VH-VL binders against a2sq57. Designs and how they scored, part 9

Target 1, 206 residues: a2sq57
Amino acid sequence: MARKKQSGGRKVEGWKAKNWYKVHAPEFLGKQFIGEIISSNPENVPGRVLTVSLGELIQDYSKQNVRASFKIMNVAGDAAYTQFNGHEMTKEFVRAMVKKRASRVDSTITVTPLGSTRELQVTITAFTINHARLSQVQELRAKMVKVVEDSAKEADFESFVSAMLKGELSKKMFAECKPIFPVRRIEIIKSESVSSAADRAAALIR
Short names: E, the ipSAE of ESMFold2; O, the ipSAE of OpenDDE; V2, 0.75 times the mean of E and O plus 0.25 times the DockQ between their complexes.

## First folded at step 6 (VH-VL; framework fv_pozelimab)

Design j4Y (at its last look DockQ between E and O 0.69; V2 from the best seeds 0.00; counts 0 for: pae E 4.9 > 2)
Fold by OpenDDE, look of step 6:
Structure j4Y (fold): chain C 206 residues (1-206), chain A 120 residues (1-120), chain B 107 residues (1-107)
Amino acid sequence: as target 1 above (206 residues)
Amino acid sequence: QVQLQESGPGLVKPSETLSLTCTVSGGSISSYYWTWIRQPPGKGLEWIGYIYYSGSTNYNPSLKSRATISVDTSKNQFSLKLSSVTAADTAVYYCARDSYGSEWYPLDYWGQGTLVTVSS
Amino acid sequence: AIQMTQSPSSLSASVGDRVTITCRASQGIYNDLGWYQQKPGKAPKLLIYAASSLQSGVPSRFAGRGSGTDFTLTISSLQPEDFATYYCLQDYDYPLTFGQGTKVEIK
């Protein structure tokens, strides 16, 4: 009596149909379409980060060398909604701003805009006309930091980010630094959303 | 060519305030660090402080509590006040231009200096 | 404040002699050092900036060398007009500080 080998039907793992999601910028940046992502599971869509040209996003050619990152927070239907995750100037652009016999003054600070629980790590760079003395560098650094800190205290998260991306903070820093030392340009070359200590702690408990 | 000239009283009484003015000619007070330096008789040079054209100032810590530098752009002048003077403040006082940050020359133009004697 | 130690305090030399003055900074100042000449009753005159760059109009017999903490001023062939007091200046940081000076006297 030949035992019929039960042909273990290869469970064809059902090709889960991949869906396309339209990703949108935050409302304060115009809710523009910034790209599409594909996923077989909508639950895997949140947390993904898209990076786009800021120049294209806000229709400002002067910002073509700035890339903005957006993190998907939620999905509704075929639409994905994002929050600002950070920005970065291109390395080439930053390099091009460095001149011989001039100083580059960098400062990185973490700020929490008014009414927000979100922290933003901001990197500020001042490019001087000529080489600055040590105390002058320190003074410039302190001034830039103060301007950014003060702005964060007075603006909510969206307003702060808007001011940052539009260059308003840079203008203000420039205006306040110029009386101290000949500066050519001041830029916020990078920002990163940082998890709060609470969020980090919560993540460790999970 | 930029020229600097110190002016003020050559004699000051103890505890009074020394007041000097530097007049700049041949150029405008702009984009430079206008500096005061002093030299006691037979001694070395001591940096007092500067005023940037915008009004930003920096002082030697040894004199910070007593020194005040100001600028009058309308007159193309900058001034030094040193309060509570003693015999130790007797020196030739020089004004100078520091072009650092603009032309890279530290203290490239000097006045002729003016002797200030602190005596009762 | 950065301290500048200049040596010697004085030296005697003859016309035609090679003279060397040294300046040491209490910390690294890269090349942010100037040399000044001062004659009696006159203001100091800038000779060398950025440790080795000759100021316009200064004779080529003057030369500055050094970086970091140790610097030298050399007069290759001393001339009669070179008898004066020389000062080094650090301009790396405020407060600006001078060396004690070196008086070059005629032998």
Scores: ipSAE 0.808, ipTM 0.920, lowest interface PAE 0.6, mean pLDDT 93
Fold by ESMFold2, look of step 6:
Structure j4Y (fold): chain C 206 residues (1-206), chain A 120 residues (1-120), chain B 107 residues (1-107)
Amino acid sequence: as target 1 above (206 residues)
Amino acid sequence: QVQLQESGPGLVKPSETLSLTCTVSGGSISSYYWTWIRQPPGKGLEWIGYIYYSGSTNYNPSLKSRATISVDTSKNQFSLKLSSVTAADTAVYYCARDSYGSEWYPLDYWGQGTLVTVSS
Amino acid sequence: AIQMTQSPSSLSASVGDRVTITCRASQGIYNDLGWYQQKPGKAPKLLIYAASSLQSGVPSRFAGRGSGTDFTLTISSLQPEDFATYYCLQDYDYPLTFGQGTKVEIK
């Protein structure tokens, strides 16, 4: 098909050639292809968010009910590059973990991984084997929060996100909580990348 | 069937340490909370504290400075020490299983109780 | 600590009577409430757990009701073996606390 030349200085809508952009996961996740988008203008591509199955992304069936989202930051040629935007377990999967007369222990915290200008809000949930008493719930909450906060202080953004997505943080929290009360499962059920005041200030200066 | 049996001296002098042991038979001490409760003669019940079979403890604030509960999983036993006793510590002491950690049945099995008298 | 208040402190009743004992918590405890029976010289025996669930081997004439702060134990037709002292226990938070007891005596 013959392409129409674009006139200098203005766009001709309706006949402009459309381009495909291959969207890649962040470099620390291997720059895996996660999808394609089509656009007539490369400057309209940054800011778009793609969501994929984490199980497909890291080739792990146990993560098929976890969605990871990535925000396009820039394009180069026919490629679009992303940063991690967040993850979330499906609501059906989380509901299936709830047991009759067992406790659900929730906490939402914000961490700033080592040397990072980016903040990550995470939601941590523990599901006990049976009903925990209030003091036990409070102790579980404090322990799981401490594990995640300490891990963030020791890892850069990419390492922290990788440990979170691969279940390493969940395993660590589980081990630390076992002496307190029988826990069936501890998960980081949601994360969301958020802008810090420092990030906003840096963007304004540029 | 699970049975609990308290053992220890029935008479303790003021200012000394009360020491009791609960032997669990007909079942394992693992995976449960193990509890001491006392009852002064003619009065109500007071929870002293628990030990989780792995070592975690919690105590009634009224007794926490004086009470120590320990577990010996190899002997299927747990124990209470109460220091600096006075006449107010005279009571029947019970050990009990708290199945709340794995079941809905808090304090479902009790020992027979042992009277400890604090007297000079 | 969560205070548990039982009423009455004692009552007199005849075989066949319906007996109701109440227990009030100083704060909400959901259904984390047990009922215990104690005869003289014996250890307490669990009757009701989770406010309303009957322990195995306990006669169906015993019934628990309530949620939140207000709970009752009802004996629908008192039997000779039911003359005892009854305690409620909250197991919502530590320290675990008992009510002061209700002595049920033969009239």
Scores: ipSAE 0.216, ipTM 0.659, lowest interface PAE 4.9, mean pLDDT 86
Fold by ESMFold2-Fast, scan of step 6:
Structure j4Y (fold): chain C 206 residues (1-206), chain A 120 residues (1-120), chain B 107 residues (1-107)
Amino acid sequence: as target 1 above (206 residues)
Amino acid sequence: QVQLQESGPGLVKPSETLSLTCTVSGGSISSYYWTWIRQPPGKGLEWIGYIYYSGSTNYNPSLKSRATISVDTSKNQFSLKLSSVTAADTAVYYCARDSYGSEWYPLDYWGQGTLVTVSS
Amino acid sequence: AIQMTQSPSSLSASVGDRVTITCRASQGIYNDLGWYQQKPGKAPKLLIYAASSLQSGVPSRFAGRGSGTDFTLTISSLQPEDFATYYCLQDYDYPLTFGQGTKVEIK
């Protein structure tokens, strides 16, 4: 039996027990269980980010290649509650959308949903059936941006995110772009929550 | 096999509106771009503009203020109107299909062309 | 607008000759270039698309090459029916623009 050397100190503080916290998705996405976090102190739980399959969360296997991220905002008992932080389609899924001699139209914009103090940076990608000419690429990009910006002006944060994740915005963009040039697929491939201009201004004053 | 045929008056007076129609046969007007090109006698080709079967248009900046292209999918026709014509608008006018969006071919089928003379 | 310049404006050749026509774009257009043949009193006909792809039904003696700004059309063994005016077209951006044409005349 091996013996440990004794540190000669006086009373040592006892080890803190770790607890499991059940993390839940936001109300607008069904408040479903999305994972567990272990911590010895509930104050260390807020601020952590969990990423889950969107297909699993909304029970839609067509979205198995989309990952949604949630930031823990508060803890109540053994439950942790989150806020939407962003989403991303897997690199493999997006790369599989690329076709020979077809065009890819990309745009990254920042939108502020109606009544929101939070901004969301979104990346829109469109894939055409065949190679598009430069002016058509520019017109498609402008139309995609306008559809997303108009949607953000008319929807609160939760409604906007829901429409985005469920493919409603992709459907609207496709319908609006179809009269311009043959498009095969349009997606919002990424979103990321960012600080608002007001929040940045407030931080600067402090 | 797709065929295109231009029709319209061969003589237009200065300051009036030139009006031409292209009739598409042997195929659907849907899913393609349809374009007008002109060629003054003894000179080269000038692209005028296109219309997508949906009604979306684009025009050569040199003609944008005067040119209007429209499409009638039920008649399998598309048309060009060019306002305020002058002698400089005297040319053979061609209609053509641009299948690059749904196929791979820019300006792959052309009408026979129709001469429009602008003269008093 | 993208300016297309052809060289030469005209040339004289005999049946059986190898003929080369060049086309230069004022800016990069990748391979978005077509070649057209126009006989007197007729509409232009598409010969080559995407700089080097031969249109169905076009004889194999016609060949295109190039990318970016410099392009060529070659007729490897000129036939009597090949005496015509040839135009290049950039379809990279609107407005679509043609070269001024190259007239291939009998010697």
Scores: ipSAE 0.403, ipTM 0.741, lowest interface PAE 2.8, mean pLDDT 88
ESMFold2 (binder alone), look of step 6: mean pLDDT 91; pTM 0.932

Design j5D
Fold by ESMFold2-Fast, scan of step 6:
Structure j5D (fold): chain C 206 residues (1-206), chain A 120 residues (1-120), chain B 107 residues (1-107)
Amino acid sequence: as target 1 above (206 residues)
Amino acid sequence: QVQLQESGPGLVKPSETLSLTCTVSGGSISSYYWTWIRQPPGKGLEWIGYIYYSGSTNYNPSLKSRATISVDTSKNQFSLKLSSVTAADTAVYYCARDSYGSEWYPLDYWGQGTLVTVSS
Amino acid sequence: AIQMTQSPSSLSASVGDRVTITCRASQGIRDDLGWYQQKPGKAPKLLIYAASSLQSGVPSRFAGRGSGTDFTLTISSLQPEDFATYYCLQDYDYPLTFGQGTKVEIK
């Protein structure tokens, strides 16, 4: 039954009250607080992307060089909720994997996890101990692509992303490629949600 | 140092299967590519194929339908079988290691070679 | 398959001479080329790998150069023990392919 105190109007042109929104990670990553966004209008909060250290998010020191991106989907009160948008291993970390006369085998593919309406473009890279011959490069590329595509067909979006971020897919690729040629390391170094034109425009606006 | 030694029959009849074994000593068969090369008398060298110690193989397309290379890591040996031989398969057969480290050392150690004559 | 063409097919030279053998690949093979020496009745011996790197124990008079499609092996001062046939090998891709060989005869 309480009513707001009556107050005289105050008008300051161009000035608006701004609110802070606490941004939370998706459920499958613990729904942990990942940052704050400020806005005068809750309708302007969805669509923004926030990038955080995966290592800090999941309390895993081995993932300090992985950055995960989350896109705000909705707000409820002072909280904003996100969906996974992608990840990237830092350029410094990937560069440190390069060795003299070693081969780097790259492949970029788009996968649609089981039952998902969302697609992910993933970049896989393999590093060998020394330079691989052309046929070995082709066979390694085919094998690592097959592992990732097969994994996407048997796992939903969240399970696929979890396996990718925790290095389970990297372990599978390594095991399948080891009999072909000496491989030092295989990683999914980047993933990115397939974006509409509107989503890309919103990202550029911040 | 690593040593390789070929063994097998010196005479094979036309249409039969040529079978050779390479014994590796002075080093492990693990971690390297192991290869067969042949040389007809008075002619050049022809690469036959390799086997990685894991069992993975690759063959010269000219011989792929007839050649099989296998590895026995417990005996430190790898072998070549070449089916349906003809006089054109008469050659000295070499086994060799294809080594890698910081760089490739292609065919850095060879066996002494064994002459195989295909004759009735 | 990558075809390797050597020239000349044979040559005769005197002790102390500078000898050059050439090898051409039918496509670019970077520096994935080796040179081998084969003496009569013996297995080939690796002399040079990665186009220009001298194998351990090989005399410094042997030198390789080149990249892409054109390669050379030079023996700066031919010795009696250099009587042999020399082969180039591309190891860029499978199947590995050898040149047809160059026979060096010492007069």
Scores: ipSAE 0.536, ipTM 0.788, lowest interface PAE 1.6, mean pLDDT 87

Design j5S
Fold by ESMFold2-Fast, scan of step 6:
Structure j5S (fold): chain C 206 residues (1-206), chain A 120 residues (1-120), chain B 107 residues (1-107)
Amino acid sequence: as target 1 above (206 residues)
Amino acid sequence: QVQLQESGPGLVKPSETLSLTCTVSGGSISSYYWTWIRQPPGKGLEWIGYIYYSGSTNYNPSLKSRATISVDTSKNQFSLKLSSVTAADTAVYYCARDSYGSEWYPLDYWGQGTLVTVSS
Amino acid sequence: AIQMTQSPSSLSASVGDRVTITCRASQGIRSDLGWYQQKPGKAPKLLIYAASSLQSGVPSRFAGRGSGTDFTLTISSLQPEDFATYYCLQDYDYPLTFGQGTKVEIK
């Protein structure tokens, strides 16, 4: 009896076939194929995060040192659809931007794009040509923060993320900081999506 | 070679506005900070304020309510206006270049200075 | 505002003497300090920037040292043209502030 009950349990588990799911970027980034994942159950696919080269995704080689992360939200057939989860410039790339005797101005802020229930935490870094005086460091930081906050108030989540990833926000920050002090480079080096209630609930079900 | 030259009235009446212009020659006004410094007779140096070639300004808090610095890049000039003057504003006024943003040098070129006396 | 205090207020020296002037900041200013020379009736001239870097064209007998709050200017062998008033300037933050000056007079 014991053996017969054991063999029955094993047969039930052995019948689940594994399937490949084609993961796609969000519509605002062209719904490009970004990878494949394998799972025996479509319910186990949502909540997974994939990281890809932004340069490959938007076909811009200058963004090869930027990695974008996407969280799978739903599955339809053999396709999985994602939402933006964050980005990060490689640590090596950021370290290479540091110059001796120049100033580095950092700020981390949380923004809520227009009409969005999702928040995004962004880290802004500016590099000056020469060292800056304390008040100028503070003024540059305040200007960078204001540009990003104002942009978030005027754009929905997808438009804001698109502007950030394509360098439009960096360009705007540079233009507004240039009249204050000589700036060599300004970048949003990292962003991270704040978990939604839906994402948290999905994680608990898995 | 960069040279700075102050110009403006050497005598100003109490309660009037002191107005000085600094003319920059031998170099571009662009990419630098331009400053005004004053020195009352027999006393030390006091920083008044700066203007970046873009038009951005910063002032000594002691003078902020009365001081205005402006720049005219087409004329290669920048100017100081100081309102409601009193005898305490009698000083030699210097204009100077501050190149720390592009180089390491704070206040590396100065004008010769112009004495402004506040008297009736 | 950052207060800059110089000592001494004046000193008398002979040609060939070693002269040391000190400057103290009321708070840490890193190495953001310059030294200026002013002769009677003339504009100040930059001698030293970033606490210890000698400006081009300035004689090597001038040397600056220090960081944080305590700084010195040394003239290793005083020359006739060195009799002047010397000022330190902190350029760490606005407003820029000068020391009260040190007059170096012939003995």
Scores: ipSAE 0.575, ipTM 0.812, lowest interface PAE 1.7, mean pLDDT 88

Design j5Y
Fold by ESMFold2-Fast, scan of step 6:
Structure j5Y (fold): chain C 206 residues (1-206), chain A 120 residues (1-120), chain B 107 residues (1-107)
Amino acid sequence: as target 1 above (206 residues)
Amino acid sequence: QVQLQESGPGLVKPSETLSLTCTVSGGSISSYYWTWIRQPPGKGLEWIGYIYYSGSTNYNPSLKSRATISVDTSKNQFSLKLSSVTAADTAVYYCARDSYGSEWYPLDYWGQGTLVTVSS
Amino acid sequence: AIQMTQSPSSLSASVGDRVTITCRASQGIRYDLGWYQQKPGKAPKLLIYAASSLQSGVPSRFAGRGSGTDFTLTISSLQPEDFATYYCLQDYDYPLTFGQGTKVEIK
């Protein structure tokens, strides 16, 4: 733009200061500060995902091995507000649960909490004391799935996620599976928010 | 050392209910599966079902409609009831411990067996 | 249900002989197979679990081999007290199922 003389018009500064946005956890987890992001345009802030230690967020040291993910939904002033996007137990922690002679029973299901417009994909893992026979593996899997599905039918999204993250669902699964076969531990090791059909359709015509 | 002892009537009339009890001594019935096996005279072994000390049960599909196994942890006993018996149910009935869930050993301790004859 | 087939149904042997009994499962059962010895008028006794592991107190002349669908029990030097009926048991899944038995009798 230096080669031709321009006689008229106006000059606009193209420089914009970047703003810091303080990202907060959802209200049901205390709206705690979980991080900062920088952007020159607030329209580019929604949709980003932040992952933090659940133990630090809820101040429970027993949850230090759990990481929770939050997706920014909106911005108000210099604050960004999120919704729960999922959680994951660290790979190291899960691997430490595996014993050479034990059985590992896995199941991944999708649940829709009461009144929720979003689905949550949940991975349940049970570890037994010794090898379980095939029918017992199948019965344990069915019982774990039923406990989680029944809980989702009775609780709204926030209550369900809270129960899951606090270990209440794991306790219920353990109590119901213990009479079937000796179990050492049952955990929901992962959850992930699943986009609705409407959200996927909207993404295609952006 | 764990010991199992069967008890119950040795003669049952056709169409009636066969009832047997197994008494466990020398150890607790906790943390183990307890099972019934039968053997018709001169023939092989047939697994009937198990009960976990918690009360959870599983039955051989061939006997599921007629068999009921129960446990009484306070008496250290578990029992078998088999309804609508016929001559085909004549057999030696064994109770046994299945320690697989805790120790790996399938059917590691057996009772002496009790002969049940179904006859009018 | 998983069917267990033993062979032979019976065999005659002399003291000192090497005896082999086979057991075949109708589907894969990994190594979840046990061997039992039954003498006339007595309850069966566990000899081998997990296809090849000797139960405490069982003489080393008893050996189990196999995995999946094909299994064998070998008695390397038959003793007088070994004349009995032998049963295999799959404990991979319920219902637990036994082979039909192999009677080892004196020649």
Scores: ipSAE 0.447, ipTM 0.750, lowest interface PAE 2.5, mean pLDDT 87

Design j6E
Fold by ESMFold2-Fast, scan of step 6:
Structure j6E (fold): chain C 206 residues (1-206), chain A 120 residues (1-120), chain B 107 residues (1-107)
Amino acid sequence: as target 1 above (206 residues)
Amino acid sequence: QVQLQESGPGLVKPSETLSLTCTVSGGSISSYYWTWIRQPPGKGLEWIGYIYYSGSTNYNPSLKSRATISVDTSKNQFSLKLSSVTAADTAVYYCARDSYGSEWYPLDYWGQGTLVTVSS
Amino acid sequence: AIQMTQSPSSLSASVGDRVTITCRASQGIRNELGWYQQKPGKAPKLLIYAASSLQSGVPSRFAGRGSGTDFTLTISSLQPEDFATYYCLQDYDYPLTFGQGTKVEIK
């Protein structure tokens, strides 16, 4: 009726609302809120990667210079759930570890944790107190690699990543290398999730 | 400041074991590589091996089967044993520090040397 | 093992002369080379490390040059106390290896 004025909701044809999705870290890292993603289609949310300060995530300010990356795997309601995708120490932090007249020993290896379909490429860096001779560099590199490989053979993916991020692997490498040559610091400065051979083969036939 | 002094018998019979000790004074034996070098009379220098204060050792491949180096941090000493000696082992034996402290120097302090003669 | 070849095996010189001794490595050792002086009946003494760095207390007339495989020790103005045998040492890898020595004799 024209004599009665009423208000009401209206919808405009062709208009689509965007929704916010709250992204959570994996359970083994406490399921902490790590950020928000906006999307009009929930199908477009999985596959996105978020990077956050590890120090904030685990409430350890000594880890403020470590950044952890998480890939969204699925969405449920307004929540998005992730899996660990990798980590990296900031360029500034690593650069500050370089000292004159010392040696830097680097190694990049790929490990497959026990029972995992996922591979992790890790970069190990050792900084010596003084200049190391070739045989000492080679022996340090071999020992670092062996410690990390042995740890991967004995731990599932989440346990391995947890030990790596908490510095347990660095502590073990340091203890094993100390009798060989004076070492100032050993760190896994970077990790990156990579497709397993099976996953690569599966992707090729899809 | 740092001084090294070799000690041991000057005469060893063929087929027996040569045993020498190096005493370090004026500085700690900890955190350094300690090495033995020898020099046959009138000839050049030959590196024998090292010991790190942790007990880790490395030997010249030519002597590895016969040489053993040990360290005693409580006495500030390290020692060389060389088994099955022959006349070819007659030499002046030196102990030396392989420095890797704040300045990395190769063989920066040497003992005076001790002559070991292998003869019946 | 890395072989170190010194030349000459001996040389005769007079006080005030410029003396040059050469050392060659069988493979690249970067700048990981030291020079040592040995007088009769005495232990060797470190003169130069890292190919060109003068050890504390060593006179500036001693100078080292080189990198990779070719190295030289120069004494710019030979003094009476410099008559000795000189050895190079590669400290790039174990086993550490010395050159055969160069005897600097009075002319």
Scores: ipSAE 0.391, ipTM 0.712, lowest interface PAE 3.0, mean pLDDT 87

Design j6Y
Fold by ESMFold2-Fast, scan of step 6:
Structure j6Y (fold): chain C 206 residues (1-206), chain A 120 residues (1-120), chain B 107 residues (1-107)
Amino acid sequence: as target 1 above (206 residues)
Amino acid sequence: QVQLQESGPGLVKPSETLSLTCTVSGGSISSYYWTWIRQPPGKGLEWIGYIYYSGSTNYNPSLKSRATISVDTSKNQFSLKLSSVTAADTAVYYCARDSYGSEWYPLDYWGQGTLVTVSS
Amino acid sequence: AIQMTQSPSSLSASVGDRVTITCRASQGIRNYLGWYQQKPGKAPKLLIYAASSLQSGVPSRFAGRGSGTDFTLTISSLQPEDFATYYCLQDYDYPLTFGQGTKVEIK
């Protein structure tokens, strides 16, 4: 019959000071400062996503309504470095493109840039001047998809994303589609980084 | 004030190529679809194909292997060539504007038509 | 291809009569239907676009109705200048297709 006294609680460690980490855009977008995050442990910083105005990032006011998202991959000292994770045009901006009695042609595709292990899902939207007939809608959709797919086959991930965000792909799509039907505007309104086929297969295994 | 006028030979020999030109006046050929329609004597209308002012074309599947439409924006003209003609190709040929896309009207302006007879 | 069937192929009418011509599409074409009038020796003339919209300069006695697959052209009080052949056209998709025509003849 021995009763032992409670040993007391585990020694409590003091709270570590929180640190601010300066988050930088990827090198191909100029390593611009895009924001700050706070954390008590640098191991908890990778994996976070920050969204910033593309117009502010590249200092182009015509792209104020485009938001770009970046995922933190690593930390070095007080700096956090990111990888492109996606973009989207604001819903208000896209809605403003819609014209009475015009057609909207949408397509969502997944592309794998040259030499990339990452896939990017992109949504393309074309706005016509007036209603397009069914065959013209189908032909516009096919042409938009082909331009984007061909561009992905010829450019690495960073080059493809840069061309997309700077409007080079939209310009090429417009030039290729204009001979088919009167188009007013064509944009890649959204992109989203997705895991590779191997990563998706791994995610399905418990 | 937009007017269309067909021109070309009224008689074509079997197995040869039918060639017609449509001249557009009173307006620009740009921004519109331009089309050819034919009508055999005493029969109905058959759409042949279109050309957009940029050069893009689409053809009735029944004529696709023989029909070619081209555009010359500098002359404000577009043309139809139909190869390997037979007596079945005897018809009045019309050119017309399809303003769908730029406006709302399908086939809103027509040429007067030109009779093409395929005979030896 | 979308097939357009007109009924009747011909009809006889007197001045002042109400004339009705029907047009049926083999599939849904929404309101992408036009009506054309063709007088002997002349090119067709657009009367009605978008199934029910009267073209500028066309007399109000002409009226179009319908949507989807079934369409009607009505001339409420036939005039001497209305004796002609009438064609419907679907402009929903390529190839554009016409009905076979309805000849409106003097009784």
Scores: ipSAE 0.187, ipTM 0.631, lowest interface PAE 4.4, mean pLDDT 86

